# Ledger of designs, part 8: VH-VL binders against q9zst9

Target 1, 202 residues: q9zst9
Amino acid sequence: ATLTPNHVAKSLAGTSVYTVSNSDNEFVLMSDAEGAKSIGLLCFRQEDAEAFLAQVRSRKKEFRGGAKVVPITLDQVYMLKVEGIAFRFLPDPVQIKNALELRAANRGSFDGVPVFQSDLLVVKKKNKRYCPVYFSKEDLEYELSKVSRSSKGVGVSQHIMVGSFEDVLKKMELSEKSSGWEDLVFIPPGKKHSQHMQEVIA
Short names: E, the ipSAE of ESMFold2; O, the ipSAE of OpenDDE; V2, 0.75 times the mean of E and O plus 0.25 times the DockQ between their complexes.

## First folded at step 10 (VH-VL; framework fv_ustekinumab)

Design k50 (at its last look DockQ between E and O 0.79; V2 from the best seeds 0.00; counts 0 for: pae O 12.2 > 2)
Fold by ESMFold2, look of step 10:
Structure k50 (fold): chain C 202 residues (1-202), chain A 120 residues (1-120), chain B 107 residues (1-107)
Amino acid sequence: as target 1 above (202 residues)
Amino acid sequence: EVQLVQSGAEVKKPGESLKISCKGSGYSFTDDWLGWVRQMPGKGLDWIGIIYPDDSNTRYSPSFQGQVTMSVDKSITTAYLQWNSLKASDTAMYYCARRGLWFGDLFDYWGQGTLVTVSS
Amino acid sequence: DIQMTQSPSSLSASVGDRVTITCRASQGISSWLAWYQQKPEKAPKSLIYYASQLQSGVPSRFSGSGSGTDFTLTISSLQPEDFATYYCQQYNSYPYTFGQGTKLEIK
C-alpha cells in the first residue's frame, strides 16, 4: 500500500510558514494566475507575508483593520491540501539562489520550493533509518561540517542534492512502504536535526 | 569507497541453471536498494528490477517477472540474479547497481558486469 | 510502463561542437529523470540526476534540462572523451525504464 496522508503529514511536523488571515481567522485567498480559482499564499519568510498583507490592504479597504499575518505548520497545511484547499508557496529567495548554484547550468529559475539532502547524512534511531531533508542549505552544511572533513566548504556542496518540495511530496504520496520514501523527515529552518528527530521519531 | 564486485563471465547451454553474484562493500548493504540491469549484445539497457536487502522486497519489470529471481544474502553482503532454465536469448551483460538517494540518479554505483553466454 | 524515447538514435559531431540529445517520456515524470554515459565495454556512468543536477565529478560542460515529458542533455563543447552512448532513465514510477540510447560518434 501507498504511504498514508498522516504519514506524510508527520514527516512535515514542526516547520512553519506564514499566511494572511482575516479577523475571523479565515485565510485570505487570491485568484490564481488565470483568475479561475482562489488560492492561499504561504510564505516561508514572515517578511514576505507582511508584504502580501500590505498589498491586500492597499487594494481592499475591508482588510485594513482586521487582516494579519499568522503562522501555520506544514503538517497542518498538508492536511488542508488533502481536504481540497489550494495553496501556493512563496519560497525563501536565499534558498532559490542556493538551488540554482547546485544545478548543472544556471537556467534563471527554479520551480517550486527547494529542499536539500545529502548522501552523507542518514540517521539511525530506534533501529530505523531516517533521511533528513532540509529547507535550509546552510543548516545542512552545518550538520555535515560536524561529521566529515570532506563535507567542509566546497566539498560540502559537492555532496548536497536539491529537489522540489512539491515533487518530493507527490512522490511520497505515490510510494509504497519499504520503498525508502517513508524514511524522509523534513527539518525546519534553524533546528538541529538531532533535536527535531527526537521530537518526531516514533 | 562504495564498491560492487560481480562474479566472473559464464558460458552455459540452454536449459542449464545459473546464479550470478554481486558483492557490495563500502556502505551499509541493508540500507539501500540494489538493482539489476541487462544489456543484450549491441543493444541498450533494460531495467530488470530492484531488491531491498533488509527484507528482500522486490520490484521487477513486467518483462522480467517470472524470468529471473533476485535474492540477497545479507550476512555476506551479496545479491544474486538467478535463472532456473537458461535460453539463448538470455545471452547478455548483466550489471548490478546501487540505487541513489531520493533526488540523485537511480543508479549511482555500478558493478563491472557479468557476461552470460548461452549457446550450444 | 513509461516508455522513454531518445532522439536521435545516433549522431556525429566534432570536438568543440555543442551537442543536444533529447528524451521524451510517454507520461509525465516531473523531474525524476537521470542521464548516463556508457563507453564501449564499460559499465554506465551517472551524469545527471533529477533532470538537471550534475553528478559529483562530472564536468560542467554537461547540463540537463526539462520536466514533465521533454528532457534535454547538452554538452556545450564536446571533448574527445565524450564520444559514447548516452541513456536517459525515468525513476518516477516502476519499472524504471531507460531510453533506447543515443550513440555519439566522432565526425
Scores: ipSAE 0.535, ipTM 0.788, lowest interface PAE 2.3, mean pLDDT 84
Fold by OpenDDE, look of step 10:
Structure k50 (fold): chain C 202 residues (1-202), chain A 120 residues (1-120), chain B 107 residues (1-107)
Amino acid sequence: as target 1 above (202 residues)
Amino acid sequence: EVQLVQSGAEVKKPGESLKISCKGSGYSFTDDWLGWVRQMPGKGLDWIGIIYPDDSNTRYSPSFQGQVTMSVDKSITTAYLQWNSLKASDTAMYYCARRGLWFGDLFDYWGQGTLVTVSS
Amino acid sequence: DIQMTQSPSSLSASVGDRVTITCRASQGISSWLAWYQQKPEKAPKSLIYYASQLQSGVPSRFSGSGSGTDFTLTISSLQPEDFATYYCQQYNSYPYTFGQGTKLEIK
């Protein structure tokens, strides 16, 4: 009994990403590294999507008119994925840096979109546990500063775990009910977790 | 401070029943999974299974399914591992460990272990 | 079940040496791999989680790398307290299987 697509989608609600569409509101697709599949590019920053649009306009004449950057929520993206549309995420480079700093390994690269979590921010409501997952380390740190005295010191990083959004998503899809993976709630960047949790857990 | 304290060493005979304990403290006991690991003398680590204290949801290794039973008493923040009929081959050190958050740490805190000796 | 194979089963090294231990999974486990250290008559200690993240309090000379099926634990400069047995564990799929262990001995 794995998590349903609807459950996974619900956990992703409220987070917006950006992509490029043509005049017919169709996603601009790019070839994968192997050239075998077409994938849609999703950006966590609007400015990155704008840069992408500029490139598309320069390379593909058919997109010079009417192409635009459009927002789409991650839950919508996930449902499209379920329907067979492939996407690739372009992560926020700031968050990549944050992820690498939290890693002890001398690795110069991070694969995927970083997500951050802390056990200190686990919420319990109606005897159910919810684990907020952040796309922004800064947002997580802000919340930690409210709940822990230790969060203001050098030891804050000890309470922060980093993972790959893609890996987490995959694990959710493969996980059984009551495994804990259903407790994840992704917090939109810039949004207070208390507000978002209240809206989602209502 | 997170702590897992296990019950003392056991000396048993084949066929006897046994229930060892692991008491958690310093954290929300019902919110984190607890795992059990076996280590036979001079051997490696064997994953037995995990239990979620809040609802007693369990996952067993196929090798241990039906051989042992995991349980929890939430009121005293204690987990249990029990045998209905011990075998000599059950002689081993048994550890309980707290499972960390899902996409981060796995077993981040361990009990001191309970030595179980089964001999005729 | 996913089989975890460590290499080598044992090795001897000197203080100051760079030591590398490998762990291979029988199938892809992404980054769902942990490393543990165990000293004689002691419970295992968590070192690395999610393949490359250092557990709090663990010295920086320890590092983990790899994804998919091949993983490595590296000690950049071996210290006297590092002589122990090391285990990898996958937690991609139940059961969460361990490697057979690697005993690191003093030369």
Scores: ipSAE 0.005, ipTM 0.522, lowest interface PAE 12.2, mean pLDDT 87
ESMFold2 (binder alone), look of step 10: mean pLDDT 92; pTM 0.945

## First folded at step 12 (VH-VL; framework fv_ustekinumab)

Design k52 (at its last look DockQ between E and O 0.71; V2 from the best seeds 0.74)
Fold by OpenDDE, look of step 12:
Formats: sequence, C-alpha cells, structure tokens
Structure k52 (fold): chain C 202 residues (1-202), chain A 120 residues (1-120), chain B 107 residues (1-107)
Amino acid sequence: as target 1 above (202 residues)
Amino acid sequence: EVQLVQSGAEVKKPGESLKISCKGSGYSFTDYWLGWVRQMPGKGLDWIGIIYPGDSNTRYSPSFQGQVTMSVDKSITTAYLQWNSLKASDTAMYYCARRGWFFGDLFDYWGQGTLVTVSS
Amino acid sequence: DIQMTQSPSSLSASVGDRVTITCRASQGISSWLAWYQQKPEKAPKSLIYYASQLQSGVPSRFSGSGSGTDFTLTISSLQPEDFATYYCQQYNSYPYTFGQGTKLEIK
C-alpha cells in the first residue's frame, strides 16, 4: 500500500507559505503561458508574495483594494487539490543558491523548491524513525553543528543532500509503506528541529 | 569507515544449496537498507533486491522473486543471500551494497563481490 | 519495470577528451538516477546520485545532468584512470533497474 494523502500532509505540517488572495479570500490565479490552466502561486517568502501582490495590483484594477497576502500551511495546500488549479511554488532564491552550490558540477538552473537532508540527522524515538528534511540549508547546517565537531566545511557538506520538494512529494505519494519515505518530516524554515520534532512525535 | 565484506568464492554443482554473506561495519547496520546485485560473466549489473536489517523487510526484483532469499543477522551485522537449489545460470559475481537515504538512495558502498560458479 | 538504455554501448576516447554517455529511461523518473563506474574485476563505484550530485570523493571532471527520461554523464577531460564501464541506475520505482552499461576504452 502506498502512503495516504493524509500521511503526506502530516509530514508537511507546520510549514507556512504565502499567497495572494482577493477580497473574497480566494486565490488570485495566473494564467499559464498557454492560457489553458490557472496557476496558483505559493511563495516560501512573504516578501515574494508581497512583490507578487504589487504586480497583481498594477496589472489588474479589480485587485487594487481587496487583495492581500495570506499565509497558508503546506499541509492545507496539499489537501486542497482544487480541480483545474495548478499550484506552483516560488522558492527562496537564497535556497536556490545554496542548492546550486551543493551541485558544484552543474551550476545551471534548479527546478523546484530546494530541500536539504542529511542522514546524520535521522532520529529514532519510541521505535520510530524520523528523517528531517529542511527547506533551509542554514537550518540543516545548524543542526549538523550539534552532532558534529565542525559546523561548516567540506566534511559537513558531504553529508548534505539536496533535491526538489516537488520530487520528494511525488516520491512519497508513489512509495509503499515501510519503504523509508514515510519517515520524512519537513522542517519549517526558521523552526528549531527539536521543537518541531516534539510537536510531530507528540 | 563504511565497509562491506563478502564471503569467499563458491564452487557448486547444480541442485546444491548456497548461502553467501555480507558483513557491514563502520555504520549503523540496522539503519540502512542493504541490496544485492548480480553480474553474470561479461555482463551488466542486475538488481536482485534490498533488505532492511532493522526489520528484515525485503523487496525483490520480479526476476529474482522466489529464486533467492535475502536475510540478515543483526547480531553480527551480516546479510545473507541464499539459494535452495542452484542452477548453472546462477553463475555470476554477486555484490552486496548499502543503500543510501532519499536523494542518495543509490548504492553508495559496495562489497568486493562473491563469485559463485555452478557447474556439473 | 522501467528500462534503462545507455548510449553508446561502447566508445573509444583519448586522454583529455570530453566524453558524454547518455541514459534513457522508458518512463519519467524525475532525477532519481545514479551513475556508477566499474573497473575490471572490481566492484562498482558510485559516482553521481540524484542525476547531478557528485558522490563524495569523486573528481569534479565528472558531472551528471538531465531529468525525466534523458540523462547524461560527462567527463570533461578524460584521465587514464577513467577508462572503465559505466552504468546508470534508476531508483524512482522498484525494481531499481540498471542500464546495460557503457564501456569506455582507450583509443
């Protein structure tokens, strides 16, 4: 059996993203390049959402008075599955840079939202395994500094793996139970690992 | 240092049983999946399957399902691959390899291989 | 099962050459692709994971690219020790199938 949507959603709990809503608290949607699909933009930074809001206000007069930036949690977004609307994430450019730096051999473009993971940060509690995945490289490095003698350097970097959030989600959806993917826990940016893990384990 | 050390070469006849071993060291044996790969003489790599030493959960390639059995002895951090009845076609090099995590869900460390020769 | 097809099956090159090996998956595998190097009578060595990330200790002359179905392994400047057989492997879905291999020989 594959992981349930509820299980995946739980793994996303606590992480907030930002979007723009109209006066009716509806997502402001963009048209794709082909005009065939409506796209909802989700930003990992509030400032990016604010920039988006400014653009929306400049382009569409109907949104000048009532549009606002609103936070929404990733688990909520994941469960919304609105037919006809495709959600796209706008990643933190700092994290894109971090991801590209880790991919030293190919500094091209990074597609998707970077997520970072280290096998050194796997936690076992009450016969359960928890594998943290970070949206912030800095947060991950901070945690690594607690478990290793060096907080930064080649040695630490060797234990950091990077991938796209979108790929991870898809992998989780397709994975069976006891595959290991069910053990993933997404750590919200800026949140202490210990605090979040306590909340997840509780 | 992560190491996988496999048992020595085997020479067997068709119909005989065989169990080869792979001992892991330098890491938490029960926290990483361990896989097996077959390489027939002069041929490419064939994925046999993986086993999780923590709970002995297994995944087999359909091609090898029922043909081999993977097992582990956690107490000595050793994984096993066994045949109940060998065939000549089982002649190959067999590698064990540690499966990494998530993005690194590849075989990141390999044993030196065990050559199995089955002939009349 | 996902079939992995490597191209070419074999190639000859000289030291200093830029070499590219391709791997194609029968269906989309995102970036869940690994590359291995195997020398004669030796166990495979992991080179690249997640399509483009270098394994620890692997020289920077090795690089991986691609996503979806088409992937490439590139050696920017071939060294004598690089002559070997290379394999790609998908780990998007079970079974984690390998390509048939590419033998890189000295010209």
Scores: ipSAE 0.808, ipTM 0.919, lowest interface PAE 0.8, mean pLDDT 92
Fold by ESMFold2, look of step 12:
Structure k52 (fold): chain C 202 residues (1-202), chain A 120 residues (1-120), chain B 107 residues (1-107)
Amino acid sequence: as target 1 above (202 residues)
Amino acid sequence: EVQLVQSGAEVKKPGESLKISCKGSGYSFTDYWLGWVRQMPGKGLDWIGIIYPGDSNTRYSPSFQGQVTMSVDKSITTAYLQWNSLKASDTAMYYCARRGWFFGDLFDYWGQGTLVTVSS
Amino acid sequence: DIQMTQSPSSLSASVGDRVTITCRASQGISSWLAWYQQKPEKAPKSLIYYASQLQSGVPSRFSGSGSGTDFTLTISSLQPEDFATYYCQQYNSYPYTFGQGTKLEIK
């Protein structure tokens, strides 16, 4: 048996993104003028959602008085995706820059939302083990500076792995219980892994 | 530092049993999956399977399912690969390797290998 | 099982050459692809994870690219210590199969 959607959603607890809704809390979907399909835009930064709101208001005057930026949690977004609702993420530009710096030799664009991990951070809590996955490289660097003598200063990034959040979600969906992937926990920006684990596990 | 030290070379006859070992050190043995890889003489690498020392959970490649048994003794941080009845076709180099997590769900540290020779 | 096919099987090159080795998956594996280097009578060494990310301590002359089914390993300026056999491995779905290998020999 593969991991359930509810299990995957729980791994996302505590992280919010931002989108635009109308006054009835219905998500505003946008498509290009040539497109036949609409998708919702989910921004990791509130200011990016505010820019999206401005575009919505300027293009469709009926949204001018009713549309607003609203937060939505990633676990809720995941469940909506399972239900077939289409969304596209707009990542935090700082984290895109961080991801590109880790791939400097083949510099290009980074597809998807970057997430960061280090195998040096396998943490035990209440007889369970966790290898946390971060949305913020800076938060991971902070935790690494606390636990490893070999990870000080400018050298800490050599212990950091980066990849696509979307690819991780797909692999979790393909993974069976007792594969190790059931132990994945995403760490929201601005939280320590120990604090987050206490809030969601305890 | 992470080390995987394997038992010495074995020379066996068809039909004999064999158990080879892989001792891990320099890391938390129960926190990482450990895998086994076969390399027949002059050939490439074959993924045998992985075992999680924390609970002994296993996953085998279909071509090795039922052919070998993986096990661990976590009290001495040692993993084992075992045959009940060796065949000449089991002649190969056998590596143990540590598996990382998620993006590192590949083999990041390897043992030196154990050469198993099976001939009549 | 996902089959991994490497090309070429063998390749001769000189120090300083640019070398490219390819690996094709029988079905989509996203970017869950690793590259290993193995020298004679030695255990394999991990070079690349997640298709394009260098392992710690691997020289920058090595690079990986690709997604989906087609992947490449490139050595931009071949050094004497790079003569070895190279393997790809998919880790999208069990079993985590290897390619058959590419032997890189000195001219």
Scores: ipSAE 0.700, ipTM 0.841, lowest interface PAE 1.1, mean pLDDT 85
ESMFold2 (binder alone), look of step 12: mean pLDDT 93; pTM 0.951

Design k53 (at its last look DockQ between E and O 0.65; V2 from the best seeds 0.69)
Fold by ESMFold2, look of step 12:
Structure k53 (fold): chain C 202 residues (1-202), chain A 120 residues (1-120), chain B 107 residues (1-107)
Amino acid sequence: as target 1 above (202 residues)
Amino acid sequence: EVQLVQSGAEVKKPGESLKISCKGSGYSFTDYWLGWVRQMPGKGLDWIGIIYPGDSRTRYSPSFQGQVTMSVDKSITTAYLQWNSLKASDTAMYYCARQGFWFGDLFDYWGQGTLVTVSS
Amino acid sequence: DIQMTQSPSSLSASVGDRVTITCRASQGISSWLAWYQQKPEKAPKSLIYYASQLQSGVPSRFSGSGSGTDFTLTISSLQPEDFATYYCQQYNSYPYTFGQGTKLEIK
């Protein structure tokens, strides 16, 4: 038995992204390159969603006066994905830069939304292990500075790994119970893992 | 400093039992999966399985299921790999390794290896 | 079980050469692939995680690429300490199987 959609959604609780909706609270969709598929745009930064809103309004369409930027949580997005709607994420460009710079000598683009983890951060709550994954490298670095003096300054990057949020979700969906992947929890930007764990795990 | 220190080389005869050890230090032993890998002489690496020292949960490769037993004694931060009846084909180097998390769900720290020789 | 096939089985090269080793999975594994280096009489060492991400402390001349079923390890300018056997490993699903290895020797 693989992890349920509800389990995956719970791991995503509390993280917001931004999109544009019309006055009926329907998301504004984009066409793909072939024009056949509608894709919702989800921005990790509100300012990027506001730039998208400006583009929508400037096209002299039905969106003037009624279209607005709205937040949506990633657990809600995940459940919509389960229902079959396609989304494209627009990541925070600071986090893309962080992903590319984590191993300074790597050249190339980073595909997908970067997320960051460390083997130094394990949270135990109610006799269960949880391992946090961060959308913000800076938040992870802050937490590492509190855990070990060896992680301060020069040593902190040696304990940070990076990869694609989209691949983590796919892996969780394919993982069996007791694989260890049920222990993963995503930490929203700007939150301490301890605060977030209290809110998510009652 | 994460360290995995394995027991010394073994010379055995077919049919004998054997238990080799892997002692972890420099990290929270019960918070990480620990794996075993076989390398036959002149050959590649075979994934044997992993054990979670926190509660002794195990996963074995189908090829090794029933052939070996993994166990832990968390009070001395030590993992074990055990045979009830060795075969000549068990002659190999055996490594223990710590498994990381998520993007690092691979073997990030390795023991020095234990050479097991089974000769008839 | 997912089978991992490396190519070539062995390779002869000179210091300064660019070296490419490939790894093919029997089914899609996204980017859940690691590369290891093993020198004689030593335990393997992790080089690359998540197909393309350099492990901390590994020289920048190492790089990884690929996704799905086809993956490549590249050494941009071979150094004397790079002569070793290289293994790929998939970690998409248990058992986390290894490739058969590629032995890199001095020419």
Scores: ipSAE 0.628, ipTM 0.819, lowest interface PAE 1.5, mean pLDDT 85
Fold by OpenDDE, look of step 12:
Structure k53 (fold): chain C 202 residues (1-202), chain A 120 residues (1-120), chain B 107 residues (1-107)
Amino acid sequence: as target 1 above (202 residues)
Amino acid sequence: EVQLVQSGAEVKKPGESLKISCKGSGYSFTDYWLGWVRQMPGKGLDWIGIIYPGDSRTRYSPSFQGQVTMSVDKSITTAYLQWNSLKASDTAMYYCARQGFWFGDLFDYWGQGTLVTVSS
Amino acid sequence: DIQMTQSPSSLSASVGDRVTITCRASQGISSWLAWYQQKPEKAPKSLIYYASQLQSGVPSRFSGSGSGTDFTLTISSLQPEDFATYYCQQYNSYPYTFGQGTKLEIK
């Protein structure tokens, strides 16, 4: 059996994203390029959501008085399987830059939301492995500095792997129990690793 | 330095049992998945399966399910691949390889291989 | 199972040449693709992981690209030591299947 949606959702707990809602607390949706699908935009930075709000207000008069930026947790978003609505994440540009820097060999565009991990930050408790995945490279580096003499050294960078959040989610969904992918824990930006892991393991 | 050292070449007859080994060193043996790959003479690579030494979780290729058994002895950081009854078709080079972590979930380090020859 | 098809099965090239090997997956595998190099009577060596990330110690002349179903391994300037057989592997879904291999020979 594949990982349950609940399991995946739990791994996403504590991470907040931002979106724009109307006066009825509904998602403000955008049309795709073809106008066939409604897209809900989720921002990892509040400022990006605010920029989006400003755009919405400028383009649609009906939203000038009632639209607002609202936070929503990733686990909630993940469980919101709304028919007809596709959610897209707007990544933090800083993290895109970080991701591209790590991919030094191919500085092309990065597609998706960057996530970072290191084999040096794996946690074992009660014979269970937990693999933290970070949305912020800086957060990861901070944690690495606790376990290594240098968090910014070339040697440390070799232990940092980058992927897309979207790819990771898809892989988790496809993975069976006991495959190892159940061990992933997404660390919210700005949250201490130890605190979050304690909450998840508890 | 990460190293995987495999046991020596084996010459067997059909019907015989066999257990080959792969010893890991230079890393935390129980923290990384370990896989096995078959390469028949002059052929490509076949993924057999992976095992997690920490708790002995396994994943087998359907093609190899029931045909081989993966196991580990954590105390000596050694992984095993075994057959209960060898067939001539089992003649191949067998590699063990360490599987990296998720984004690098490839085989990042390989053993030197164990040649298994099964003939009447 | 996901089938990985490499192209070409073999090719001849000269030192200094730009070489491209392709790998196609029978279904979408995102970026969960690795490339390996194998020389005769030697174990495979990891080159690329996650479609485009260079393994530590691998020369920068090697590069990987692609996502979804179509992937490419490129050697920008072929060196004598690069003549070998190359394999792609998907690790999107079990079993983690390999391509059939591409033998790169000296022209």
Scores: ipSAE 0.777, ipTM 0.913, lowest interface PAE 0.7, mean pLDDT 91
ESMFold2 (binder alone), look of step 12: mean pLDDT 93; pTM 0.947

Design k54 (at its last look DockQ between E and O 0.59; V2 from the best seeds 0.00; counts 0 for: pae E 3.1 > 2)
Fold by ESMFold2, look of step 12:
Structure k54 (fold): chain C 202 residues (1-202), chain A 120 residues (1-120), chain B 107 residues (1-107)
Amino acid sequence: as target 1 above (202 residues)
Amino acid sequence: EVQLVQSGAEVKKPGESLKISCKGSGYSFTDYWLGWVRQMPGKGLDWIGIIYPGDSNTRYSPSFQGQVTMSVDKSITTAYLQWNSLKASDTAMYYCARQKFWFGDLFDYWGQGTLVTVSS
Amino acid sequence: DIQMTQSPSSLSASVGDRVTITCRASQGISSWLAWYQQKPEKAPKSLIYYASQLQSGVPSRFSGSGSGTDFTLTISSLQPEDFATYYCQQYNSYPYTFGQGTKLEIK
């Protein structure tokens, strides 16, 4: 048995992204790069969603007075994707830059939404291991600086691994219970892992 | 420190039974999958399967399903690989290995290997 | 099952050479690929995980690249201790299959 969608969704609880809705609280959809299907845009930064709102308002009359930026949590997004709704993420460009710096030997671009993890940060709660996975490298670096004196500066990045959020989600969906992949917990930007773990695992 | 210590080499005849062991120490034995890998003389690595000591859940390669049995005794932190009736084609080196999880869902610590020779 | 095909099956090289070994998956595995090194009469040891990330203690002359179906292991300047057999392994889905191996020999 693989992990249920509800289990994967719980690992994503508390992280908000931003999109544009119309006056009826329906997502504003846009055509994909091929123009063949409608997809929702999900921004990790509110200002990017505000820029998208401005573009939407300039293109269609029905959105000029009623469209707005709204938050949606990643657990809600995940459940909608399971139901067949298509979305595209717009990552925080600071985190893309962070990902490229960690992968300097691999030329080109970083595909997907970066997530960051360190072997030095594993949380035990009720005899179970949890691996906090961060959307913000800076938040992870802050937590690592508290673990050891030698973890400061450039040496801190040597303990940080980066991967694609989309790869991790797909791997979780393919993984069996008791595999350890159910132990991942995604940490929202700007939150400390201890506070977040208390809120979502309690 | 993490260690996996395997039982000694075995010389057997076809039709005999065999159970080889892998004792883990220096880590929480029930928190990691433990895998078995076969290497026939002069050949590559064959993934046999993995077992989770916490609940004895198993995953076998289709090539080994029904050919061997993996098991665990948690009280002595020991995993086993067992044959009911050995064949000459079972002659190989057998490794146990601990499976790391998350981004590194691969074998990070290996036993020294158990050589099984089946001939007559 | 996902089949992993390595090439070449064997390779002769000299100390100081740049060596490239490839691994091809029969279907997409994202970046869920590991590389192992095995010396005669020894257990394998892990070199690279997630296609491109070095295990702790592995020399920086080793590097990995690729995603999807095509992956490479590169040794930028071959050292005497690098003569060994190298295996890739996919860990995208069970069973976590190995490539058939690439034997790296001196000269």
Scores: ipSAE 0.392, ipTM 0.735, lowest interface PAE 3.1, mean pLDDT 83
Fold by OpenDDE, look of step 12:
Structure k54 (fold): chain C 202 residues (1-202), chain A 120 residues (1-120), chain B 107 residues (1-107)
Amino acid sequence: as target 1 above (202 residues)
Amino acid sequence: EVQLVQSGAEVKKPGESLKISCKGSGYSFTDYWLGWVRQMPGKGLDWIGIIYPGDSNTRYSPSFQGQVTMSVDKSITTAYLQWNSLKASDTAMYYCARQKFWFGDLFDYWGQGTLVTVSS
Amino acid sequence: DIQMTQSPSSLSASVGDRVTITCRASQGISSWLAWYQQKPEKAPKSLIYYASQLQSGVPSRFSGSGSGTDFTLTISSLQPEDFATYYCQQYNSYPYTFGQGTKLEIK
């Protein structure tokens, strides 16, 4: 059996993103390029959401009053499953830069939200494996510095794997139980690994 | 240093049974998936399947399901690939390889290969 | 099963050349693609994972690109030791199928 949506959602718990809502606490939606679908924008940085709010206010008078930036957790977003609405994540440009740097040879564009992982940060407790996946390279590096003598440099970078959040989610959804993909735990930006893992394991 | 060392070349007749081995060292054997790849003479790579030594969970290619059996002995960090009844078509080089984690689920370390020759 | 088709099946090039090998998947595999190098009578060597990530120890002249169904392995400046057979592999869905291989020969 494949991983359940609840399991995937659980792995996303604790990570907040930001969006713009109207006075009725509804998502402010954008039209796609073709005008066929409504898109909900989710920002990993509050400042990006604020910029989006400013744009919304400038374009639509009805949103000048009452529209606001609101936080929402990724697990909540994942479980919304709103028909007709596609959610798009706006990544942190700093993390995009980090991802591109790690790719080194291919400095093209990075599609999606970067996530970072290292096999050196795998945790085992009570015969269960947990694999932290970070939204921030800096957070990952900080943790690596605790387990390795070198916190920065080429050597450390070799232990860092990068992927897109969107791809990882899809992979999790397609994966069977006991495949290892059920072991992933997404670490919220700025949150200590130990604290978050304790919360997840509890 | 991560190493996978495979058993020596085998010469067999059709109908005979065979079990080849792959010993892992230099890493936590039970924490990484281990895969098997077939390469027929002058041909490409065929994915046979993977096994997780920690719990012996297996994933077989449909093409190899029921044709071979993967197993492990954790106590000696060794993986096995076995046939109950060999066929001439089983003649090939067989590689074991360690599968990297998640984003890098490629085979990052390989054994030197075991040549299996089946002929009457 | 996902079929991986490499192109070309073989090519000849000279040292210093820029070489490009393509791999096409029969369905979308996101970026779950790996590249391997195999020399005669040797085990394959991993080069690239997740479409564009270099495996540790792999020279920077190797690069990978692509997502979805179309992928490319590029050697920016071919070296003598680069003449070998190259394979792509998808690990989006089981079974993790390989391409048929591309043999890179000396011109």
Scores: ipSAE 0.708, ipTM 0.897, lowest interface PAE 0.9, mean pLDDT 91
ESMFold2 (binder alone), look of step 12: mean pLDDT 92; pTM 0.937

